# Ledger of designs, part 30: miniprotein binders against Protein EXORDIUM-like 6 (EXL6)

Target 1, 305 residues: Protein EXORDIUM-like 6 (EXL6), of Arabidopsis thaliana (Mouse-ear cress) (q9m8t8)
Amino acid sequence: REPPSQIPNGTLDLSLLWYGQFTPTQKERVHDFIESLNFDAKEGLDPKVSAWWKVVESYQERFEVKDIYRQKKSNRTVAPRIKVKVVRSYVDEKMKYGKELTMGNGEKLVETAIGNMSKVVPVVLLSAQVRAHGVGFCDGTCQHNALAKIKGQKEPRRYIMVSNPEVECPGECAWPFHTADKGPRGMTYQPASGEVGADALVIQLATGLADLATNPDLTKSLFKSETTPYNDDVKKNHESSSMYIVDPATKCTRVFGSGAFPGFTGRIRVDPITGGAFNSHGINHLKFLIPSIWDPKTKSCWTPM

## First folded at step 18 (miniprotein)

Design fb14 (from fb with K61M M64L E65I)
Fold by ESMFold2-Fast, scan of step 18:
Structure fb14 (fold): chain B 305 residues (1-305), chain A 98 residues (1-98)
Amino acid sequence: as target 1 above (305 residues)
Amino acid sequence: DKITVTVRVTDEGRTKTFKFTVDSPEEMREIMERIREIIEEMNPREVEITIHTSDPELAFMFALIMAEMFRRMGFTEIYIHYKITNGKLTVEVEGERD
């Protein structure tokens, strides 16, 4: 594994493009979730969304070296902060490229989200009206966090594109607020916002943000895996290795709490006011259900509870 | 016996345990009402309901109904937890209040 690339200046400036019609709840939940990533007030309720984001930030740990005149050095491992903010939010309610998105149209939406801005990360959110089968959603994918080659720019841009989780593949992308297609058919939780499409959208965006932030340059962040050598019984020593991209949040898909197993989220809390399922708190006492993330220090999926 | 339910109620460090077996949907409704009556009569600060069944979907649905009951009874901290014990799935619902 090569060292992960660092996000320049410790800031992740997001340009959101809302393609199609969205409810106020969907927009508010996304904005509140993003603001919650850096909310770490002592008076806030635990576990915090920001505690989950600190696991993401830990992928970019570096040593801080303090030189003093007495010839002493203090080496500390410092987890860099990644401040996430929305610098633009644009709504295309009339859907310029129609309701059936091709890969080429998806690329145009990414370019639209970038606009004339340097150093932003485009986030394209697709409404329930949109069918993006030509973009390659479903079959294990509920969001794309990939590289786009932008005309007139030397470096490709990282982007996130989220399909509507209620419509494209609800049994995969809106679980656990929708019945899973390979798990228990009657199992669902109530979303804390009251809208499946809002809380599931947060889950998919969280996955995309975590994978992007832990691997901002896909071409440079590959892991090498080697085949197990034969035991002492075999004198023929053939070894091979493979390289692949690590996606920490995707590696922990469908895990939300301790004790998770296929069809079941693991430990969660139920909000006494809304009846909604959650595992973390954000700004303004808001409650979120966010996916687990792989923690390389513990070699396990980190969960809030 | 399709479902086994264990109810533990705790108040100021004192715990009482109640056990039920459910063989039919009609009995399940009766047991749910008995659980409500136990909680109402004893006014506990903490309740743990352990559900054991060969049907994981039924255990999960029972847990959701119990969590909703806790919510309506004024519990402020409500948890749902899953365990595999001796190869059998167990679902736990916990409620806490002041």
Scores: ipSAE 0.575, ipTM 0.841, lowest interface PAE 1.9, mean pLDDT 78

Design fb15 (from fb with F60M K61M M64L E65I A67V)
Fold by ESMFold2-Fast, scan of step 18:
Structure fb15 (fold): chain B 305 residues (1-305), chain A 98 residues (1-98)
Amino acid sequence: as target 1 above (305 residues)
Amino acid sequence: DKITVTVRVTDEGRTKTFKFTVDSPEEMREIMERIREIIEEMNPREVEITIHTSDPELAMMFALIMVEMFRRMGFTEIYIHYKITNGKLTVEVEGERD
């Protein structure tokens, strides 16, 4: 198969669709996180949200599965930058399709969000108070990456859907700010923003954006749940040049720091002022807890600390 | 159940280690107060507190109490780390200041 497409001109323009009523904190956290992806915090405020995004940017080198198994010499290459920005925002506070969205209703919302826009930009569909019907949330995923077929257009439109994790399966999708529903309960943390629904929304958005940037064509991922075939098939087919590593955030779900294991995030920091848990710094001295990214160079989940 | 607590206090490059064995959860409050006294008297720049226990809920409670203690004592960098070693849950809470 063809390698995943690179982000055009090093710019990832996003159209945001806000479905339902969001708090000011939820909206601010989403915008601040996106702005932080390309912002270098001051010296001494490591780790940075932008350092996490550098790992995502490195995927533009088109990592192949066969590279995991062969002997390689270390080669330091600076990957092209991906500048992320919000170019449009659409708000539907009254929720025209109600509190239970179907896949078809989601596609209609995406069509509304693109409106008269001539640019082909991905849509981020954020849902404040609804449960998404038929999209597989709570079955190992807390965000949905898909293609919407738009009436009158030849090419489908890329979108990611992030439902409010505090409303939709909080024990899986709002962890570690909410108690886990399965397995070891582990430690719960305070959100740096003061709102579980805001910080958990950022975690799911981060996962969706990383997977979008590394897999813009929705190539079948080797990191999906039920990875027993992945382990066996990867070793047998490591010479295949057509197999590419994509969806790095999906591989590192629920990993936030070094030493993570089931029920526990790994090493993280606590803000002494707010009590909030974090592992990265962004704009305006803001602190974020963001998920780890699979790094093919280290063959592990790269953690901010 | 044997619960072990190790306190490492570092000041100006010199580390002192204190070890406690707790026979019951009720004694944990006394150990936590002793830890606070040690940190107050020595005024260290770095503190690492490690607890070994088979009880995840106790480990979480201990970590939350230590984090709150560090916050109140003016530590500016606070870390939490959980790991399993030799069948025991190990919780490390680290504080640094200055």
Scores: ipSAE 0.529, ipTM 0.817, lowest interface PAE 1.9, mean pLDDT 77

Design fb3 (from fb with F60M K61M A67V)
Fold by ESMFold2-Fast, scan of step 18:
Structure fb3 (fold): chain B 305 residues (1-305), chain A 98 residues (1-98)
Amino acid sequence: as target 1 above (305 residues)
Amino acid sequence: DKITVTVRVTDEGRTKTFKFTVDSPEEMREIMERIREIIEEMNPREVEITIHTSDPELAMMFAMEMVEMFRRMGFTEIYIHYKITNGKLTVEVEGERD
């Protein structure tokens, strides 16, 4: 009847749980990336992280257009904005539930990130000390972007959980800063921050945020499209009878620039000072390498360059 | 194991093209030093180096060395691009400066 729920009031409130020990660079890069999603200064350098986020926001436009006959009083004439902000950041440096992540203690981490807050999206970030294979990380997955049933709550809660990309399965989760463990070897790059674990963490968080924001209730379905060579890297598939639910960032797995193909990112830039690879600019003249996202308007993986 | 390298240097809208063939890793280093000499002598604003090969490992190493050369020579915008056509890898490294 009614369309799936949109991002409430155009605001995505994140509650971060840092589980284990993280470097200052890892924490700073995550916060700077999140702040950069809404940074659209006229004199800022292009391409912007916020331009990538506008592709994510454009999914709300199509959602609203489909809803126009169901809710005629929307009165939105401009592209909808999704303001992303960190409303809570908690560090569990001593790892209350230990270093081996089980499904049970993973659920407890999500609950811890939620606390007593309604309408927040919990984001659980796992340190290099944590082993998360037991909850499905590695084996094609570097972040969980799913629904969790919380004890005593009516509705399941949407969450993001990001495994440490650098230690347990870097060939899957830290590419292109680490050699791939499957498929063509391809070229590797230096991270713009100087830390593989920081820039790869941003890539996985970006993927989770994009997939969450484009499909907040996991109810949106897209028809399976013909794959291009770079789409052969897509590992995560959602099937719903005669249709596949294709997450926009997952559909563009391992694409960072135009002309990508298995083992190669596509067109990127190199910072002449740091040697770091990037395809977008954020706040404070910071440089980021962010993953491509499917654009249904062009029927292709949108890339910053 | 044959690599073809094309170097295009552009200054004030005028482009000059140089072409090299590399048959061994030893020749690769000699060609890289020849490219450095060309860029130093001509002082171009824009340089595009295109590498064609069926040996992707060697092409990637060559591209990384060219990126490092551009950094040392004061290029302010550096791009890397890859394409695959008919099973061969094409790697383009572009540098621009004021």
Scores: ipSAE 0.465, ipTM 0.802, lowest interface PAE 2.3, mean pLDDT 78

Design fb5 (from fb with F60M M64L A67V)
Fold by ESMFold2-Fast, scan of step 18:
Structure fb5 (fold): chain B 305 residues (1-305), chain A 98 residues (1-98)
Amino acid sequence: as target 1 above (305 residues)
Amino acid sequence: DKITVTVRVTDEGRTKTFKFTVDSPEEMREIMERIREIIEEMNPREVEITIHTSDPELAMKFALEMVEMFRRMGFTEIYIHYKITNGKLTVEVEGERD
């Protein structure tokens, strides 16, 4: 019975693969968001993208805590840091495998993003008109987080795949910048970047990064009860949520602020200059709308405001 | 359907509350103009507008127009929030400036 794995050496080295045609705004927003994760603005600009990332980082402390009585003693230690950076960016504008990706084609893109690099996290970004089959996009998911078996490598590689949903399923995966396809009709907001696809990509990547960083091996977490042995009868007859892994950002999907409910984001801010919706500040005075993170202490979604 | 609008204006720790009740969408434009006049007259640093209605489309339209008013009036921090109470939609739009 081992604790869940931690991020090795406190770094996430990302290898980006851009598949298809992207606008400069879409590429810049993704890079700016990633850089904002480790940027601490001193101007009193709150809430911050870096504050949101500190909640993700705090999950490593939660995995080490055995009981509530020891929480006060942990105040002597600084929360573990996870440094996120882009170490490679590759563009396939001509789309080697076309616009309709099979599961096998997706695996080949992941391999391309990895290249010869050990310990990188491949991030495959799909342009607006690309459809990936077998990964559940637009059928209940808006980003794909999984393990890939790489030929010649001992350990499977964790990867993230995100799509620009502007064409395929904007009402599912570009909300709140597009009217919802399912559930109560709610409010639509202007994207802070001016492009629905750019800000939707950020939301999907944020979700994938948070889920990956809190559970890098797709293994058991502190949310899975180890005092209850695996038992099909217990699983069938009692609440099963305490026995399963929680993906913190996916669990808080469509929650962006306090008081969120179906069809509505919760409390958000509006940029007085652009009219864009946001809940966090990043580098270069940029504003982002990012999803909330599940907090196991309160059993609710922690919101930036 | 009754539409209830509550406007709270705060300056230097002093808060004044104004309440409006209307029964038709046509009266909303008059209420919006009255809200603009109140904000111009009092020059508050903080404003909170709360809209209670069973018409979600009207509430959303009203909220967006209040956001635009705040932008034009120099509010630098603008918040929007929705909540459901007994199946009725409540919209809060907040503005703050120096």
Scores: ipSAE 0.559, ipTM 0.832, lowest interface PAE 1.8, mean pLDDT 78

Design fb6 (from fb with K61M M64L A67V)
Fold by ESMFold2-Fast, scan of step 18:
Structure fb6 (fold): chain B 305 residues (1-305), chain A 98 residues (1-98)
Amino acid sequence: as target 1 above (305 residues)
Amino acid sequence: DKITVTVRVTDEGRTKTFKFTVDSPEEMREIMERIREIIEEMNPREVEITIHTSDPELAFMFALEMVEMFRRMGFTEIYIHYKITNGKLTVEVEGERD
């Protein structure tokens, strides 16, 4: 009957909060990655970051009805289907809540990122100085995308929170740029930016953006169905399993290329100039290593190569 | 034998294969020099180096050394891939140039 939630008008307006001290490289890398999501020019090199984002956008196709002999009136997709841009960026270098964060502090940071804006997706970025364990990082989680209660608002707000893991848990959340806590210790690559933290932040943000864009309302998932609440009407009128696959980037965690398996990235490329590992190109011929995304059409983790 | 290295050099559609087997890390330096000499002598446009070993740290070190060698020799497209087959680690490093 009713399809799962979708991104309104095909736009994601991001409001960034940088909590703590970040290098220019870290800030530029994050901004360049976001701009690269919608960069599909002929002068761009393949494979493209935007090709990866098109897989994310393809999740909106489940709202399309295609008829071989006539187009249905209910088709409401746009091109590009999900435009991502930064509309606000705020820096809290002094760290108002200190270096040891609690879940309550995290909610306050989300509120700060929202400010007075009704339509933005808040993105909180925690510096390497922050111990983010108290907000759920490093124990099997390297990024957080969830709902936060906002003072004076009835509806909770969807947010993304990422942390620079290079000090607190690099072996868990900075792989493959740092030796993994589990598996072969020798498997590391150089980050294309030259900074482990900068490229790790991109991987975490990419995962959060993909999971948010494919499931903006945190609806029921086959992988989270036992703990994910959903409406009684949806429960009584069960739909196909493919409609309940959510968190596709998280489903493909630590898969970066074809032939990946636990502890191993799969096929990637090395920049002959910098030695940096990558699997995709963005704006200005910049190179990025981005995680794979689950593709329900092929029933596999889609990889850039 | 603990470590097997296979080198495939391709030029103008012709592929030549060289295979080395060593039992210790100490012999890897000599194998790396042999690989460099093969590539220098044959001047191939494409090279694939496959390493099979039960020692992942050695394999990763060797692969990174091969990547650096390719960079220094002017290869413009470099690929690295890890996989496990029958409990053995395989690392493949590929280089291509004009």
Scores: ipSAE 0.449, ipTM 0.795, lowest interface PAE 2.6, mean pLDDT 78

Design fb7 (from fb with F60M K61M M64L)
Fold by ESMFold2-Fast, scan of step 18:
Structure fb7 (fold): chain B 305 residues (1-305), chain A 98 residues (1-98)
Amino acid sequence: as target 1 above (305 residues)
Amino acid sequence: DKITVTVRVTDEGRTKTFKFTVDSPEEMREIMERIREIIEEMNPREVEITIHTSDPELAMMFALEMAEMFRRMGFTEIYIHYKITNGKLTVEVEGERD
């Protein structure tokens, strides 16, 4: 009877922490992408980044609750808007905890991004100089999306930590702008921004934002464990097994367009000015390549094209 | 393995089709040049190039080179897509202008 996972007040207030040295292009692309999530002007070019975000918003559909006392019922579904904005942006170019982050150091960065704000989502972005240990980067994921217990706060905080896509595992985290570790060799697209590290960072952030917004309480992921000896026994309970379903953007990893298959992105467009690959438009006619989203209605990855 | 390349040029709703068969991947560069010549001479508004092959690396090299050629020739909408049919990879590169 309760609605699916919700974002308070229909707003997603992001606090960015840039850890290490980033190019102006990396910072601009991230900010432009975020602003594009809610850009739905008629004069905007299709497909839109905001159309992709509307698929994410559809996971927040509410169902009418019957009123026993009034004997009224309504079969309505509502997909509320999720307004995304950057409310804070901090740069730690000197890297307070050095270039080799432990899990504990990562937690401190999350706390730094939160500061004194009770309703922000911290986003920690790691530069190409940084390696994070114990968070599972380059082991099937390029962003870490979890809950943190924050000192002095009762409610755990959802956060996103994005690894640098360029250095440690570019064949996984910078694909398709970098040759894949497996599959077709020599296939690389040009990034629309001109920088692999900027456009790949957008892909990883997009994945984290979509997974966060569709599952802000991390309820499905809390039942997933690949290291416990009892995994198989838990899976025998069909109700519990539904909690092992991966998040929507992660479920469509490496799918960017219709006709995708292992090693191939699916349909994309090429920018006639830059030669860059893209599948969506944002603010100021900017072009982005963003990952597909799992659509539970069709049981397939929804693609922009 | 046969490599088949189909070039469809469309202008004002009229379509002309050119077909090529390649005996080896090494001849692919020659066919790419012939495609450029056809497009340059006919100056079409729309072009679709389809390559059928079991060689994914060759297909992707072809797609990327053709997309770059379209870009240099002034096409403003350029698409690349892939499909597998009966065990053969099909790569299509589409260009439109005006």
Scores: ipSAE 0.570, ipTM 0.843, lowest interface PAE 2.0, mean pLDDT 77

Design fb9 (from fb with F60M E65I A67V)
Fold by ESMFold2-Fast, scan of step 18:
Structure fb9 (fold): chain B 305 residues (1-305), chain A 98 residues (1-98)
Amino acid sequence: as target 1 above (305 residues)
Amino acid sequence: DKITVTVRVTDEGRTKTFKFTVDSPEEMREIMERIREIIEEMNPREVEITIHTSDPELAMKFAMIMVEMFRRMGFTEIYIHYKITNGKLTVEVEGERD
């Protein structure tokens, strides 16, 4: 494991592109989740969404350690903060490229989300009716993040793409709010927002943001499997490397609380008013169920509880 | 067919434990009703209900019923946890209120 890449200036300026029709609840839920990543007020309830984001931020830490001869002046550096904010939101309700997207169509949506901005992370959100081909949705993954070569720019741009899985693959990508397709049958929970699609979108976005923030340049391997190829060129391509290099949030797929095992989320809370499942609190007393993330300090999947 | 249900009720730091053993799933209705009676009679601030079973669907149904019961009884913090112990599924449903 090499030292992790840093997020420039400690900010992730997101440009959202909503492709297709979304409910107000779906849009508000995504925005509230993003704002909750940096909500660390003492008057807020614990555990916070921001506590989960601090684990993500910890991947930016530098430690001065020496094996046998650790010096007293070698100090652990506190992780720099990563401020996440939405700087643009664009809506394409008419779906310019229709309901069946090729990878090329997806890349054009990424370019639309970027617009004329030099330092934004484009986030493309697909409505429940849309199918994106070539990105692995509903076939081993529930979110997609990669690098796009942008005309007129020297450096490739990192982007995230998520889809509302309610219609295409709820049993794979809307769990635990929908019955799982495979494995031991676990408990199906109610979404805290009242909409399966809204809370599923949050889970996919959380995974994408965490993977992006922990490996922003895609040139460093954070995890390796025994099947990872020796070819370093493969490791520099995120899409081909996603099969062989496991990112921190993806490594903890379907883990939401302590004691999770296949088919079961681990320990979670239920909102007594709504019946909704959650493991963290955000802004305005909102409750979220967010996925676990690998913590290299404890060598385990960290959960809010 | 053996199912074990443990109910722990705690109030002001004092805990009382009730244990039930069921030879068939059909007896579960009687146990669920008894649990409701215990909580109503004792009015505890904290309750933990644990069921040990090899039947995942029974465990899920039990947890859902207990969660709904806690919501109706005014519990403000409700937790659900599943774990496997000695090849059997354990479901814990915890409730706390003031």
Scores: ipSAE 0.579, ipTM 0.833, lowest interface PAE 1.7, mean pLDDT 79

Design fc10 (from fc with K61M E65I A67V)
Fold by ESMFold2-Fast, scan of step 18:
Structure fc10 (fold): chain B 305 residues (1-305), chain A 98 residues (1-98)
Amino acid sequence: as target 1 above (305 residues)
Amino acid sequence: DKITVTVRVTDEGRTKTFKFTVDSPEEMREIMERIREIIEEMNPREVEITIHTSDPELAFMFAMIMVEMFRRMGFTWIEIHIKITNGKLTVEVEGERD
C-alpha cells in the first residue's frame, strides 16, 4: 500500500550543469561528496557519508511493505541500494541567460542539463553571481527540487537546483559557516574545504538529493502537509489516508548533530589541521558537514553523531 | 551566577580532575589561561573541559576558544557538544592525541 520508489535499479544518474564561474575547490567538493555516497570510507573513520546515505536509502524500503524491526536486526555494512553517478557534466561559464534568471530561463537550464538523455536527474548549480527568481532561494529555502514539464516528453522530470549563497544570502544559506541573519546569534565554524561556498553547496545538494531519493514522486507531496486539506479524489485512490510523507532533510534544517538548538549545530568535530567543522568522513580522508535526516519511525532527526 | 569549569586530563588510563568556580564571564579569561598551563605542564593524551552556564554567548565563546587551544596544542581529535537542561548549558570540549 505504501507508494513504491521510482528508483527501480538502485541507480540515480545525475546530469550536472554548472552555470557561471566556480572555483576548482567548489567543483571538486561536489564531485567528492557524490563519490563518497557510494564509497565506504577507510576503517575507523566514523561517521561516514556512506552511512548517512544508507539512512536515506532506508526510506525507499519504508515506502514499501517492509518490516522495519527485521531491518534493524539484520543491519550490517552493505553496498548502497541507490548508487549515485554523475553521467554528464556541462559548464556554462559565460552564463547564456545572464546573472538574473527568470523561471523560464531556469526551465531552459534544466532542459540543457537533460539533453537527449532519458531517466537522468538534472542538477543545476548556480555560481555566487547568479540570482534565480521564482524558486524561493534566500526566501525560506536554500535548494530547490521540483518537477519540470519537458517539451516532447510524456512524464515530468524531477530536478534539483542549488546556488552558491556566499554573495546573495550567506546568513540564510551558508550557516554554520557564516553568521545567521535571523534567530539567536550562535557560533560559526570554518568550512573543511576552506571555502564557505563549496561546503554550502554540499549541504544544499545533500538536502536536495535526500529529499529527492526519499520522495521521488513529488505528487506524494499532497501527504506532506498536515494543514493542507486532503483531496478527496486522491484519498480515494489510496488504501490509507494516514500515509504521511515528509521532506526528511528539509524537516531537519540546521540540525547537524545530537543536541542541536537555535544557534548550535549539535555535536560536531573539528579538523585540527584545517579548523573545519565536520560530522562525517568520505573518500580520500575528506571530511564533510552534512544535514541530519528526519526519521519517521522515531519521529526525530537522525544525526551522524 | 557562579560558573563551574571542570578539567579532566587523562594519560595512560589515569585521570586527574581540576575544578574552578567564577562569578562572572570576565574572570573566565584567568581560568582559560590556567587550563592552558595545566595541559602544557601535564601533556595529557586526553582532555575534557566542561563548563556549566546559563549564558549562551559565554558558552559559544568558551567552546571556540577551547577548540583553538586544542588545535594549537597538537590534538588530533577535537569534539564539541553543548547540552541544554532546564535552561542551563553544559559545554563539553574534548581533545585526544595519539
Scores: ipSAE 0.691, ipTM 0.884, lowest interface PAE 1.2, mean pLDDT 79

Design fc11 (from fc with F60M K61M E65I)
Fold by ESMFold2-Fast, scan of step 18:
Structure fc11 (fold): chain B 305 residues (1-305), chain A 98 residues (1-98)
Amino acid sequence: as target 1 above (305 residues)
Amino acid sequence: DKITVTVRVTDEGRTKTFKFTVDSPEEMREIMERIREIIEEMNPREVEITIHTSDPELAMMFAMIMAEMFRRMGFTWIEIHIKITNGKLTVEVEGERD
């Protein structure tokens, strides 16, 4: 089994490219969400966005808890912190490559977001005016997480690209703020910001950031457990030594709270003043609905509520 | 676990009753959606949902979901009552609006 990848220097330096026209609410929600990953909400406001991010950070642990606690009088090793920073935010309101993106245009947008900066993670956000069929959205996926081969660089760059989920597969990508495309219709919630396109965008970005932080090389989505080899005793139970690790947030798609089942988010809250649905508190008394994270220790989606 | 749900919608002093039986937790979503459609179609001033089950956690989850739905639909008064009779749990969710 390979050890999990570490995020260099404990920071994710994001370079945002806003492609097309976005509302002030969309831009504010993205920035407020990112800041809320780093700073705790006010005391008494739980669960916290920062607590959700600590679960993501736990994937950076090199040591098994049992190995730490087996040592007499040893101090617990805390998981490394990952600080998320927006180091650049660029707006292309005129949409240089037009409103219908091909894969090649998408690659150029990633390159634009990288610019001349080393070690940044490009985050390309596509407005409601843009159609991203050519970059692989809408066939059961709400964001594109991949490695980019940048001309003149030996190391591939991990990137995130998200479309406005209000218009790109809204029944898949804007749920639970929009009726689901598959399965029972279920209950639909109001977004805390008042804009489906803002809160759903945060859900897709949160998923991309969590998947990136837990699998930064993208090549380690499949792990083999070499500590449980196939043998005669295991053979009786028809078990194998192979274990599959899926990107944690993507595996918990459409799970937001405890007790979730197909068509139901699980336990969440609704603000009685705004009607907005949320499961986490962020900075400045802001409320967010964020996706659950797969926990390999419990073999279940860890939920804020 | 079998859950029985009774929905009473009242408008202008007239009450209509709808009864559902859920054979699995997955069917709860379809019943919740059907309840939403009934309330939307009939636009009642008063709604009462009675949930009868032996599973208190499922009953509370359903009641909580219904209460949040009522808030979103403009019900200004929402009340939840929990009753235990002969070892069985009954949860009533009531909503009222103008």
Scores: ipSAE 0.000, ipTM 0.113, lowest interface PAE 22.1, mean pLDDT 72

